# Designs tried in a protein design chat: VHH binders against S-protein homolog 13 (SPH13). Part 19

Target 1, 133 residues: S-protein homolog 13 (SPH13), of Arabidopsis thaliana (Mouse-ear cress) (q5xv33)
Amino acid sequence: GRLELKNEISGVASVRKAKLAVRCWSNEDDLGWNMLKPKQSRIWKFTTMNMWPFQKTEFRCQFRSGFGTTNEDVVTVFSVKDGFRKQCGVGGDECFWVAKRDGFYLRRIVKDGGGDSRKKYVDVLKSKWVWKW
Key: E = the ipSAE of ESMFold2; O = the ipSAE of OpenDDE; V2 = 0.75 times the mean of E and O plus 0.25 times the DockQ between their complexes.

## First folded at step 18 (VHH; framework vhh_nb_b201)

Design v3 (from u5 with Y32H V33T T106E Y111H; at its last look DockQ between E and O 0.71; V2 from the best seeds 0.00; counts 0 for: pae E 2.6 > 2, unsure alone 64.7 < 65, SAP .695 > .668)
Fold by ESMFold2, look of step 19:
Structure v3 (fold): chain B 133 residues (1-133), chain A 122 residues (1-122)
Amino acid sequence: as target 1 above (133 residues)
Amino acid sequence: QVQLQESGGGLVQAGGSLRLSCAASGFTFDEHTMGWYRQAPGKEREFVAAISTGDYTYYADSVKGRFTISRDNAKNTVYLQMNSLKPEDTAVYYCAAIDFDFEGWEYTFDHWGQGTQVTVSS
């Protein structure tokens, strides 16, 4: 499987407002807070089988932007559980998430009526940036 | 020069209404979450309401249903409409601008106003 997080926050007055803080973990590995620069991606590749000897694969993240956080403080960005993988597009083994100025999006691959299934995508809003007081 | 200037405070009878304004200058207002906090005599400053850059609103339990926060990005102004006021709402009200600190990995209060007094009498 493949997970990509991309920072596309733009149209802002300062570089600070275009940065994105992310804290992600899979199973027991907590990578701590890290910063994504504008246009920067983080990519993880992993085995997605949930049969012995493989663990169930689930990737969770927290996001902090200059505009707030996601509605759910902890967002599942990849899971092998039934139904989740279909949300990422055809195949379900690759998930692509994009942060924009107005919120956090799932970038879903969309076929163009018979063309290569990887030629088009649409961004589906999953959460606007919100503040948690 | 960064400024947050509150206005609209005053003396009002219990059950009455006030509308606070906070005019901002010298920073990117439409890129900040804005909040209202208050401090009563002898008490710590406490959260009242906040409005995100996406216009989502948040309220302390003590003011839900009575207060409404709003913002006008064209005027660089955040508002707090205060209805059904109680003597317990008596305090100095401050507006604040909030942003994320990538050095400390936490939200911080970038700017505070000077405050406006609200006094609610029986």
Scores: ipSAE 0.339, ipTM 0.664, lowest interface PAE 2.6, mean pLDDT 83
Fold by OpenDDE, look of step 18:
Structure v3 (fold): chain B 133 residues (1-133), chain A 122 residues (1-122)
Amino acid sequence: as target 1 above (133 residues)
Amino acid sequence: QVQLQESGGGLVQAGGSLRLSCAASGFTFDEHTMGWYRQAPGKEREFVAAISTGDYTYYADSVKGRFTISRDNAKNTVYLQMNSLKPEDTAVYYCAAIDFDFEGWEYTFDHWGQGTQVTVSS
């Protein structure tokens, strides 16, 4: 399995506000808390459960930033041997996670209608930052 | 020097309205979630309302539908419009700037105001 995450939180006066904390876990593995600095990208590799008939591994992730947490306590990510990036898109689009100041996004890499030479990013908001009280 | 200055409190009859203001200075206001808390005598401080940097609002169940939190980033001010006030709303109301403490992996309160007294008579 593969998890790709980019911290694009920017335009903040304090570096602290632009930090991103992430923890992902499955039934078998806990990746623990990790910190992404502003503009940092990280890729996590994990063991994919390939037990017939299931070739998917479910991971749950929690994200925290200076602006809050994801709305859901846990964000579920499904991955197969080919990696999350290739499986999360519609029509074969590649995807990865992006954190921004205003929320948490799934970024899709789509092919430009003009050919394979240009790629376009489409960001879909998955969760606004919220506070838990 | 960080300052949070509450104003707008006072004595009001049940069913009345008040508007609290909190003027902030000494920090980057538009990068902070702002909140209102209250503390009645003999009780613990409790959450009332909060507004995130993206203007997402949160309310305690006890004040939903009656209170409205808002902010003006140009004025570095957060407001609490309190309508249909009840005697049980009587408390000292505090303004707070909220942040995430990455060292402790928890949300924390960066700054508190001195509080403003709200008294609702029956």
Scores: ipSAE 0.278, ipTM 0.653, lowest interface PAE 1.7, mean pLDDT 85
ESMFold2, look of step 18: ipSAE 0.293; ipTM 0.652
ESMFold2 (binder alone), look of step 18: mean pLDDT 81; pTM 0.821
ESMFold2 (binder alone), look of step 19: mean pLDDT 81; pTM 0.825
OpenDDE, look of step 19: ipSAE 0.208; ipTM 0.611

Design v4 (from u5 with Y32H I98V T106E T108K Y111H; at its last look DockQ between E and O 0.29; V2 from the best seeds 0.00; counts 0 for: SAP .743 > .668)
Fold by OpenDDE, look of step 18:
Structure v4 (fold): chain B 133 residues (1-133), chain A 122 residues (1-122)
Amino acid sequence: as target 1 above (133 residues)
Amino acid sequence: QVQLQESGGGLVQAGGSLRLSCAASGFTFDEHVMGWYRQAPGKEREFVAAISTGDYTYYADSVKGRFTISRDNAKNTVYLQMNSLKPEDTAVYYCAAVDFDFEGWEYKFDHWGQGTQVTVSS
């Protein structure tokens, strides 16, 4: 399995406000808390659990920022052997997670109508940052 | 020097209204989640309401539909409009600036005001 995350939180006076906290876990493993610096990208590699007849693994991730957390306490990510990025999009689009100041997004890599050489990003808001205390 | 100064508290009859204000200084206001908390005598301090930098609002169940939190970033001020007040709303109300602690991996209060007394008589 594969999880890709990019921190694009920007436009803040303090660097600490642009940091992102992430914790991912499965039934088998807890990766603990990790912090992404502003503009940092990170890829987590997970062991795919062989669940007959399907080779998929369920992971849960929690995202926290200085602006709040995702609406759901846990974001569930299903990953297969081929990687999360190839299976999260409609029509075979590649995807990865992006954190911005105003919320948490799923970024789709979409082929431009001009050919395979040009790709554009489509960001879909998955969750505004909310406050839960 | 960080300062949070609450105002607007006082004595009001049940069913009445109050509007609390919190003037903030010494930090980047528009980058902070702001919140209101209250503490009644003999009770623990409890969450009342919070407003994120994106103007998302969150309320305690006990005040939903009655209280409204808002902010004016130009004035570095957070407000708490309290309607339909009840005697059980009697408490010292505190303004707070909240942030995420990346060392402890938890949200925490960065700063607190001194509090303003709200008393609701039956």
Scores: ipSAE 0.483, ipTM 0.730, lowest interface PAE 0.9, mean pLDDT 87
Fold by ESMFold2, look of step 19:
Structure v4 (fold): chain B 133 residues (1-133), chain A 122 residues (1-122)
Amino acid sequence: as target 1 above (133 residues)
Amino acid sequence: QVQLQESGGGLVQAGGSLRLSCAASGFTFDEHVMGWYRQAPGKEREFVAAISTGDYTYYADSVKGRFTISRDNAKNTVYLQMNSLKPEDTAVYYCAAVDFDFEGWEYKFDHWGQGTQVTVSS
């Protein structure tokens, strides 16, 4: 499987206004808080496991920026559960998330476009930024 | 020297209006989230409204539809227009400049004003 988290916050004059703080974890990968600069991505590649005695793969994240945070403070960004994987698009083994100036989006790849089934996507708003401080 | 100075508070009857101003100097105003917070006697300081560096606005539920925050980056000033005031809005109102610290991974309230009293009579 593959999880990508990209900072696409744009349309601001200062790089400080576009930085995104991210903390993500799973049972094997918790780097704590990290900063994503504009256009920067974090990518995780992993083997998905959902059978005993192996733990199920699930990634959860928190976000902070000059625009605030997501409505739910902890967001599940990848899970092997069928309901979740279908949201990520074709195949359901790759999930792509983007942060934009107005909120946090799931980027789903669609098949029909320009003659290449892998080139087009649609961004689905999952949360506007909110202020909780 | 850093300075945040609130003004525009006072005594007003319920249903009335006030406009608060907060003039800023000595820091990068346009790179901060600017916010209004209030503290009523015997209570904790609470969030009222904030305006992001991109001019997105946020409000506590108790003031939505009645209060409007705005900023003028050319004047380094943030405003709070308070309409339909209620006695429960009585408090000292503080402006604050907030930035995210990418070393400590938390929001820092870099600067606070001295506060301005708002008193709403029945």
Scores: ipSAE 0.502, ipTM 0.734, lowest interface PAE 1.6, mean pLDDT 84
ESMFold2, look of step 18: ipSAE 0.499; ipTM 0.730
ESMFold2 (binder alone), look of step 18: mean pLDDT 81; pTM 0.827
ESMFold2 (binder alone), look of step 19: mean pLDDT 81; pTM 0.827
OpenDDE, look of step 19: ipSAE 0.312; ipTM 0.647

Design v5 (at its last look DockQ between E and O 0.77; V2 from the best seeds 0.00; counts 0 for: pae E 4.8 > 2, unsure alone 62.7 < 65)
Fold by ESMFold2, look of step 18:
Structure v5 (fold): chain B 133 residues (1-133), chain A 124 residues (1-124)
Amino acid sequence: as target 1 above (133 residues)
Amino acid sequence: QVQLQESGGGLVQAGGSLRLSCAASGFTFDEHVMGWYRQAPGKEREFVAAISTGDYTYYADSVKGRFTISRDNAKNTVYLQMNSLKPEDTAVYYCAAIDFDFEDSGWTYTFDHWGQGTQVTVSS
């Protein structure tokens, strides 16, 4: 499987506002906080496993941007459970997420975009950035 | 040059309503958390309400359900709708621009700018 988190935050006057910090973990490992600069990605490649006795692969993350966090404190960004794989698009074994100025998006692979040769993806807003005091 | 200009204050009877505005210029309004604070004579300045860059709102317990904060990024303006006003709401109300961000594993903030205040007086 493949998980990509990309920082596409742009259109900011203060350069520090375009940063993104992510802390992700799987059932097996906590990957710690990582800083993503604009246009940077973090990519994880892994073998998905949903066979007894190995039931599932799941990645969960926390996000901090110069504009806040996601509305949910912890976001599942990859899972083999409950139809999650279909949400990521064709194949269901690769999930792409993008942070933008206004929020956090799931980037879905377009199976047949009606002749739109300019884009292969549709970005679906999952959460605006929020400051939760 | 930076300006935060509050307006909309005045004298109102208990139970009445006022709408405060704070017009901002000279800084990156849509990159700031905006807040309202108030100070009554002889008391310390206290938090009233804040609105994030993503329009998430937070209120002091004393004003929940009566006050509503909102923002219009196109007009660089933050508002405070104050309903069901009480004499205890009498104060100078200040607009603040808060640069709320993070450092490794923690949140940071600074009060980058303050307005000069607008008087709200609620009579019984």
Scores: ipSAE 0.172, ipTM 0.556, lowest interface PAE 4.8, mean pLDDT 82
Fold by OpenDDE, look of step 18:
Structure v5 (fold): chain B 133 residues (1-133), chain A 124 residues (1-124)
Amino acid sequence: as target 1 above (133 residues)
Amino acid sequence: QVQLQESGGGLVQAGGSLRLSCAASGFTFDEHVMGWYRQAPGKEREFVAAISTGDYTYYADSVKGRFTISRDNAKNTVYLQMNSLKPEDTAVYYCAAIDFDFEDSGWTYTFDHWGQGTQVTVSS
């Protein structure tokens, strides 16, 4: 399994508001809290549990920023085989998570059909930041 | 200088409506959760509604379906639309700016600023 996360929170008056914390866990493992500084990107690799016939492990991740957390209590991340890395979109697009000031996004890497290896990013809002107490 | 100034309060008959406004200055408005609280005579201050920086709204059970909180970050203003008012809604309504943070142990929050309040009186 693979989780790629980028902190793009910027333009904040307070530096502390730009931080991003992530905690992912499964039934078998808890990775604990990790902090991403502004503009920092990180990749987490997860051990895939082999449960025939499905060779996937489900991880749940909680994301916290200075602006809140995701609306849903847990964001589910599926650990897939190496051959299925980061595929999340229509047409087999590669995806990774992006935190912005106004919300939490899934970023799709779309290959521009014109022979040039130019990657286009399409951000889809998955959750606005909410305050939970 | 930090200021929260409430307005829009007054006397209204039961079933009527009021719209409260809170004008904020002196701090980064769009980085704060804004909330409305109220305090009736002889009672403790109670939560009414809050709106996060992402425009997610929270309401006390007693006001759900009747009150609507909103914000305009361009105007540094938070609003409380109060419909179907009841006598039990009579109170001084306070605007609050709430700063929250998180640690490994959980959420932390502070009430950074309070307004002076605006009186809302609902007659039967």
Scores: ipSAE 0.428, ipTM 0.714, lowest interface PAE 1.1, mean pLDDT 86
ESMFold2 (binder alone), look of step 18: mean pLDDT 79; pTM 0.791

Design v6 (from u5 with Y32H F102L T106E Y111H; at its last look DockQ between E and O 0.70; V2 from the best seeds 0.00; counts 0 for: pae E 4.0 > 2, grease 24.5 > 24.2, SAP .694 > .668)
Fold by ESMFold2, look of step 18:
Structure v6 (fold): chain B 133 residues (1-133), chain A 122 residues (1-122)
Amino acid sequence: as target 1 above (133 residues)
Amino acid sequence: QVQLQESGGGLVQAGGSLRLSCAASGFTFDEHVMGWYRQAPGKEREFVAAISTGDYTYYADSVKGRFTISRDNAKNTVYLQMNSLKPEDTAVYYCAAIDFDLEGWEYTFDHWGQGTQVTVSS
């Protein structure tokens, strides 16, 4: 399995405005706040263990940008549950999330048929940045 | 030069309407939450309405259903349509540009206008 969180916030007056703060939990383990610079990614590569006691791999994150937060304060960005993995696209073992200036997107891997093996992606808006007072 | 200039204030009878405008220049308008605040004599400045960079709108309970905030990023202008005005709406209305400082983890009021008087007669 693979989880990527990428900061693609751009078109801003300064790099300070384009940073993304991310706090993630792997299952119960709090990984703390980290700042992603523009164009920077955080990537986790792991064997998806779906047998007890290993079967509950899940990543949940909070996102803060200079334009606000996601609508829900804690977002599940990876889970071994089949319903979740299919949302990430064909194959279901790779989930790719992208922060942009206007919001937070799931980059879905879509079917790559025909005469080659190149992957195709579409970006699906999951949340515009919201301002929470 | 940073400028926020309010206009459209005046004297109206209760039940009437006014439309306030705030023209902005000298800063990144489309990166700011824009807001309207008001201050009556002897009172603290209070929140009226705000509109986010994503066009989400927020209102004080006292103005919901009567006031509408909007923005035009092409004109760097924020508006406040005020309907069904009451004497308690009498105040100086201020336009504000509000930012989130991610490194400082705080909201900041980067810029304020000079204010425009709204007076609602009984």
Scores: ipSAE 0.221, ipTM 0.598, lowest interface PAE 4.0, mean pLDDT 84
Fold by OpenDDE, look of step 18:
Structure v6 (fold): chain B 133 residues (1-133), chain A 122 residues (1-122)
Amino acid sequence: as target 1 above (133 residues)
Amino acid sequence: QVQLQESGGGLVQAGGSLRLSCAASGFTFDEHVMGWYRQAPGKEREFVAAISTGDYTYYADSVKGRFTISRDNAKNTVYLQMNSLKPEDTAVYYCAAIDFDLEGWEYTFDHWGQGTQVTVSS
């Protein structure tokens, strides 16, 4: 499995506010807590579970920022051997995770009407940053 | 210089309403979660309501449906509309700027106001 994450938290006065903490795990792997600096991108590779007839890996991730945490304690992402980026989109679109100031997004890379060489990003909000009191 | 100044408190009869305001200065207001806390005599300070930078609101169970928190980033002000007030709502209400310390994995209260007294009579 593969998880791609980009920290796009920007426009903040404090570098502290722009940090992103992430913990991802599967049944086979636990990466623990990791910190992404502003503008940093990271790719995590997980052991893929080969379950006939399908190859799937279940990812669970928790995200924390200076603006809060994701709505759910655990965000579950399902991926196949071919890679999360290619499988998570609609119609074969590639995707990866993006953290912004106002929330956590799934970014899809889609072809625009201008041809195969032009790509457009479509960000879908998956979770606003929330606080647990 | 960081300042949080509460206003709008006072004496009100049960069932009445009050609107608290908190004027903030000296820090980046729109980057902070703003919240209201209250402390009654002899009791611990307790969470009342909070509003995130994305206008997501949180409420204590005891005030849900009665209190509404809002913010105006242009005015650097956070508000607490309190309706259907009860005697048990009597307390000093404090405005707070809240952050999360990722290194310590805990909430950090960056700034506190001096508080405003709210008294609800039966």
Scores: ipSAE 0.336, ipTM 0.667, lowest interface PAE 1.4, mean pLDDT 85
ESMFold2 (binder alone), look of step 18: mean pLDDT 81; pTM 0.814

## First folded at step 19 (VHH; framework vhh_nb_b201)

Design z1 (from v4 with F27S V33A Y58D V98I; at its last look DockQ between E and O 0.84; V2 from the best seeds 0.00; counts 0 for: pae E 2.1 > 2, unsure alone 62.5 < 65)
Fold by ESMFold2, look of step 19:
Structure z1 (fold): chain B 133 residues (1-133), chain A 122 residues (1-122)
Amino acid sequence: as target 1 above (133 residues)
Amino acid sequence: QVQLQESGGGLVQAGGSLRLSCAASGSTFDEHAMGWYRQAPGKEREFVAAISTGDYTDYADSVKGRFTISRDNAKNTVYLQMNSLKPEDTAVYYCAAIDFDFEGWEYKFDHWGQGTQVTVSS
């Protein structure tokens, strides 16, 4: 399986406004604040065996952009719980989240059939950027 | 970096209205969330209202329903429409731009204007 968080914020006057601050944690580890530059990703890859001792693990993040935060301050971006992985698209094995200028999106895999096709995606808006004061 | 100048303050009777303006220059105004704060004599500066780069607004409980924040990106200006004014609204009102600080990992209310006095009399 695969979890990716990608910063696609663009169409802005300054590079500072295209940066994304992300703080992520699991049940056991807080990874702290990190910055994603424009077009940068954080990727986690895992197998069923890799997850065996931590079957109830959730991966949660907070986001801070030059345009605000997500409507819910804490976003679950990965969970082994019933039903969560269905949201990620076909198969539920890959979850892909994308920050854009106007908000935070789930990139769902929608695969074309046949031929020499690669994976195709549709981006579903999950939250506009908002401000919490 | 953005430079801010408030205007529109003055003396008004209780129950009256004022419209504050905050003109911005020297930066990418349309990429900044903007806020209004106020400071009464002997009190700390307190949040009044904020508006995002999009359509999100937020207000202090004490002003909800009476104050409306808005922005006009073509004029590089943010407004605070203040209705049903009360003597307790008397304060210096400050405009601020809001930006994220990647050294401290926090939003900062920076680039304050010099303020405009609002005085509400009985």
Scores: ipSAE 0.356, ipTM 0.673, lowest interface PAE 2.1, mean pLDDT 81
Fold by OpenDDE, look of step 19:
Structure z1 (fold): chain B 133 residues (1-133), chain A 122 residues (1-122)
Amino acid sequence: as target 1 above (133 residues)
Amino acid sequence: QVQLQESGGGLVQAGGSLRLSCAASGSTFDEHAMGWYRQAPGKEREFVAAISTGDYTDYADSVKGRFTISRDNAKNTVYLQMNSLKPEDTAVYYCAAIDFDFEGWEYKFDHWGQGTQVTVSS
């Protein structure tokens, strides 16, 4: 299993404010805190668990931005053997996570079938940035 | 960097109301979550309320239902409406802006103002 994340926080006066902190962990792995600069993408890989007859990966991630954290302190991601991307849609759909200034999104790659070489995306807001003190 | 200046404090009777204001300098006000802290004599500074850039609000349990935090980005100002004041609300109230410390991987209130005195008499 893996987590793919892109930092698209923009429109800020300072690059510092556009940074994203990410910590992901599972029962088997703790990947610690990592920072994504604006426009950076990163993939986290986790140990896959054998759950006969399927393989799956369960892990949690915490996201912290200059604009807050996700509504849930921990985002749980479940992935079957076929990969994290298939969680987001049906058929051959692929997806990954995107952080923006106004919240945390799940981005689905849309196949237009029109021969356009440009990738089209559908972003679904999963969490606004909130503060928890 | 943001500079903060509190105002609106004063003496009020129990059950009364006050509205505190915090004026921020700089052009990055709309990028900062803002908050209020208070410190009573002989006590530690404690969290009162905070508001995100998206107007998400959070309050200390002791002030929930009585205090309301709000912001006006056009005026670079954060407010604290305090109703039903109690003597235990007596303190110096401080305004702060939130930053994230990537070295410590934590959010911090910073850019403190000088504070404004609130005194509630019984």
Scores: ipSAE 0.543, ipTM 0.763, lowest interface PAE 0.8, mean pLDDT 87
ESMFold2 (binder alone), look of step 19: mean pLDDT 79; pTM 0.808

Design z2 (from v4 with V33A Y58N G104D; at its last look DockQ between E and O 0.77; V2 from the best seeds 0.00; counts 0 for: pae E 2.4 > 2, SAP .672 > .668)
Fold by ESMFold2, look of step 19:
Structure z2 (fold): chain B 133 residues (1-133), chain A 122 residues (1-122)
Amino acid sequence: as target 1 above (133 residues)
Amino acid sequence: QVQLQESGGGLVQAGGSLRLSCAASGFTFDEHAMGWYRQAPGKEREFVAAISTGDYTNYADSVKGRFTISRDNAKNTVYLQMNSLKPEDTAVYYCAAVDFDFEDWEYKFDHWGQGTQVTVSS
């Protein structure tokens, strides 16, 4: 499978406001805080199997932007569970998430019935940026 | 030059109302979340209310239902409408702006106002 987190925050007065802090972890590893610059992506490629113990794998993240956080403190961005993978798009093998100025989106891959081999996407709002404290 | 200037404080009888204003200049107001905090003598500064760049609001439990935060991005101003005031609301009220610090991985207050005194008499 494939997981991508992309920072598309733009239309801001300074580059600092377009930066995105992300902290992601799996069941066993905490990857720590990292910064995504505008237009930068983090991409993970991994094998998922319908076999024990891989049926329990989840990838979770926290997000901090210049405009706040996601409404849910922790967002599941990948899971091997069939219900989750279907929401990522056709086939469920790739999950693509995008941060924008107004919020955090799931970018689903759709097909073009016109024979176009280039990928097409639709963005679905997951959360507006909010402040909690 | 960054400035935050509170106004609208004063002496008011319990049960009364006040509206605080905070005029901002010297930074990109519509790109900052704004908040109100208060501090009584001898106590630590405490959170009152906050409003995001997208107008999402949050309140301390002690003021929910009585206080309303709002913002006007065209005027670079954040407001705190305080109704049903109680003597326990007596404090200096500060407005503040916050941004995320990518060196420390923490939200930090960039700027604070001078404060405005609110005194609620019984």
Scores: ipSAE 0.338, ipTM 0.609, lowest interface PAE 2.4, mean pLDDT 83
Fold by OpenDDE, look of step 19:
Structure z2 (fold): chain B 133 residues (1-133), chain A 122 residues (1-122)
Amino acid sequence: as target 1 above (133 residues)
Amino acid sequence: QVQLQESGGGLVQAGGSLRLSCAASGFTFDEHAMGWYRQAPGKEREFVAAISTGDYTNYADSVKGRFTISRDNAKNTVYLQMNSLKPEDTAVYYCAAVDFDFEDWEYKFDHWGQGTQVTVSS
């Protein structure tokens, strides 16, 4: 399994407010808390379960920003193979997670098949920042 | 210097209402969640309500449906509207700003004000 995350929290007065805390875990792994700096990208790898004929990875993540946490539901990511993300949708698009000031997003990399080397993104809000107290 | 100043407390009869205000300065108000705590005599300080930067609110079970937290970013002020007050609500009410501690990986209420006394008579 694979989680790719980019911290795009910006427009804040303090760099501290642009930081992101991330904890991911599965049945097999607990990766503990990690801090993602502003503009930083990171990849988390999880143990893949071999379930013939498929490889499956199920893991969950908790995100905490200076603006709050993700909603009550932790982010659950399913993957069959490296590069295949169940939540990414259909069409062979690539996806990764993005944290912004106003919430947590799933970003899709749209492949238009054109000769343009510029990547196009579609961001889908998955969770506003909330407080769980 | 961070400053939080509570106001609006006082004596009120059971069933009455009060509106507390907390004026904040010394930090970027709209980047911080704000909250209210209270401490009754002989008791520990307890959570009352909190509001996120996106106006998401949380309340202690004991005040749900009666208290409403809100904020005005233009005035750097957080409010606590308290309705249907009970004698059990008697306490010193404190305003605090929420921050995240990356060393302990937890949210904390910091920068406490001096508090404002709320007394609810029977």
Scores: ipSAE 0.575, ipTM 0.768, lowest interface PAE 0.7, mean pLDDT 87
ESMFold2 (binder alone), look of step 19: mean pLDDT 81; pTM 0.827

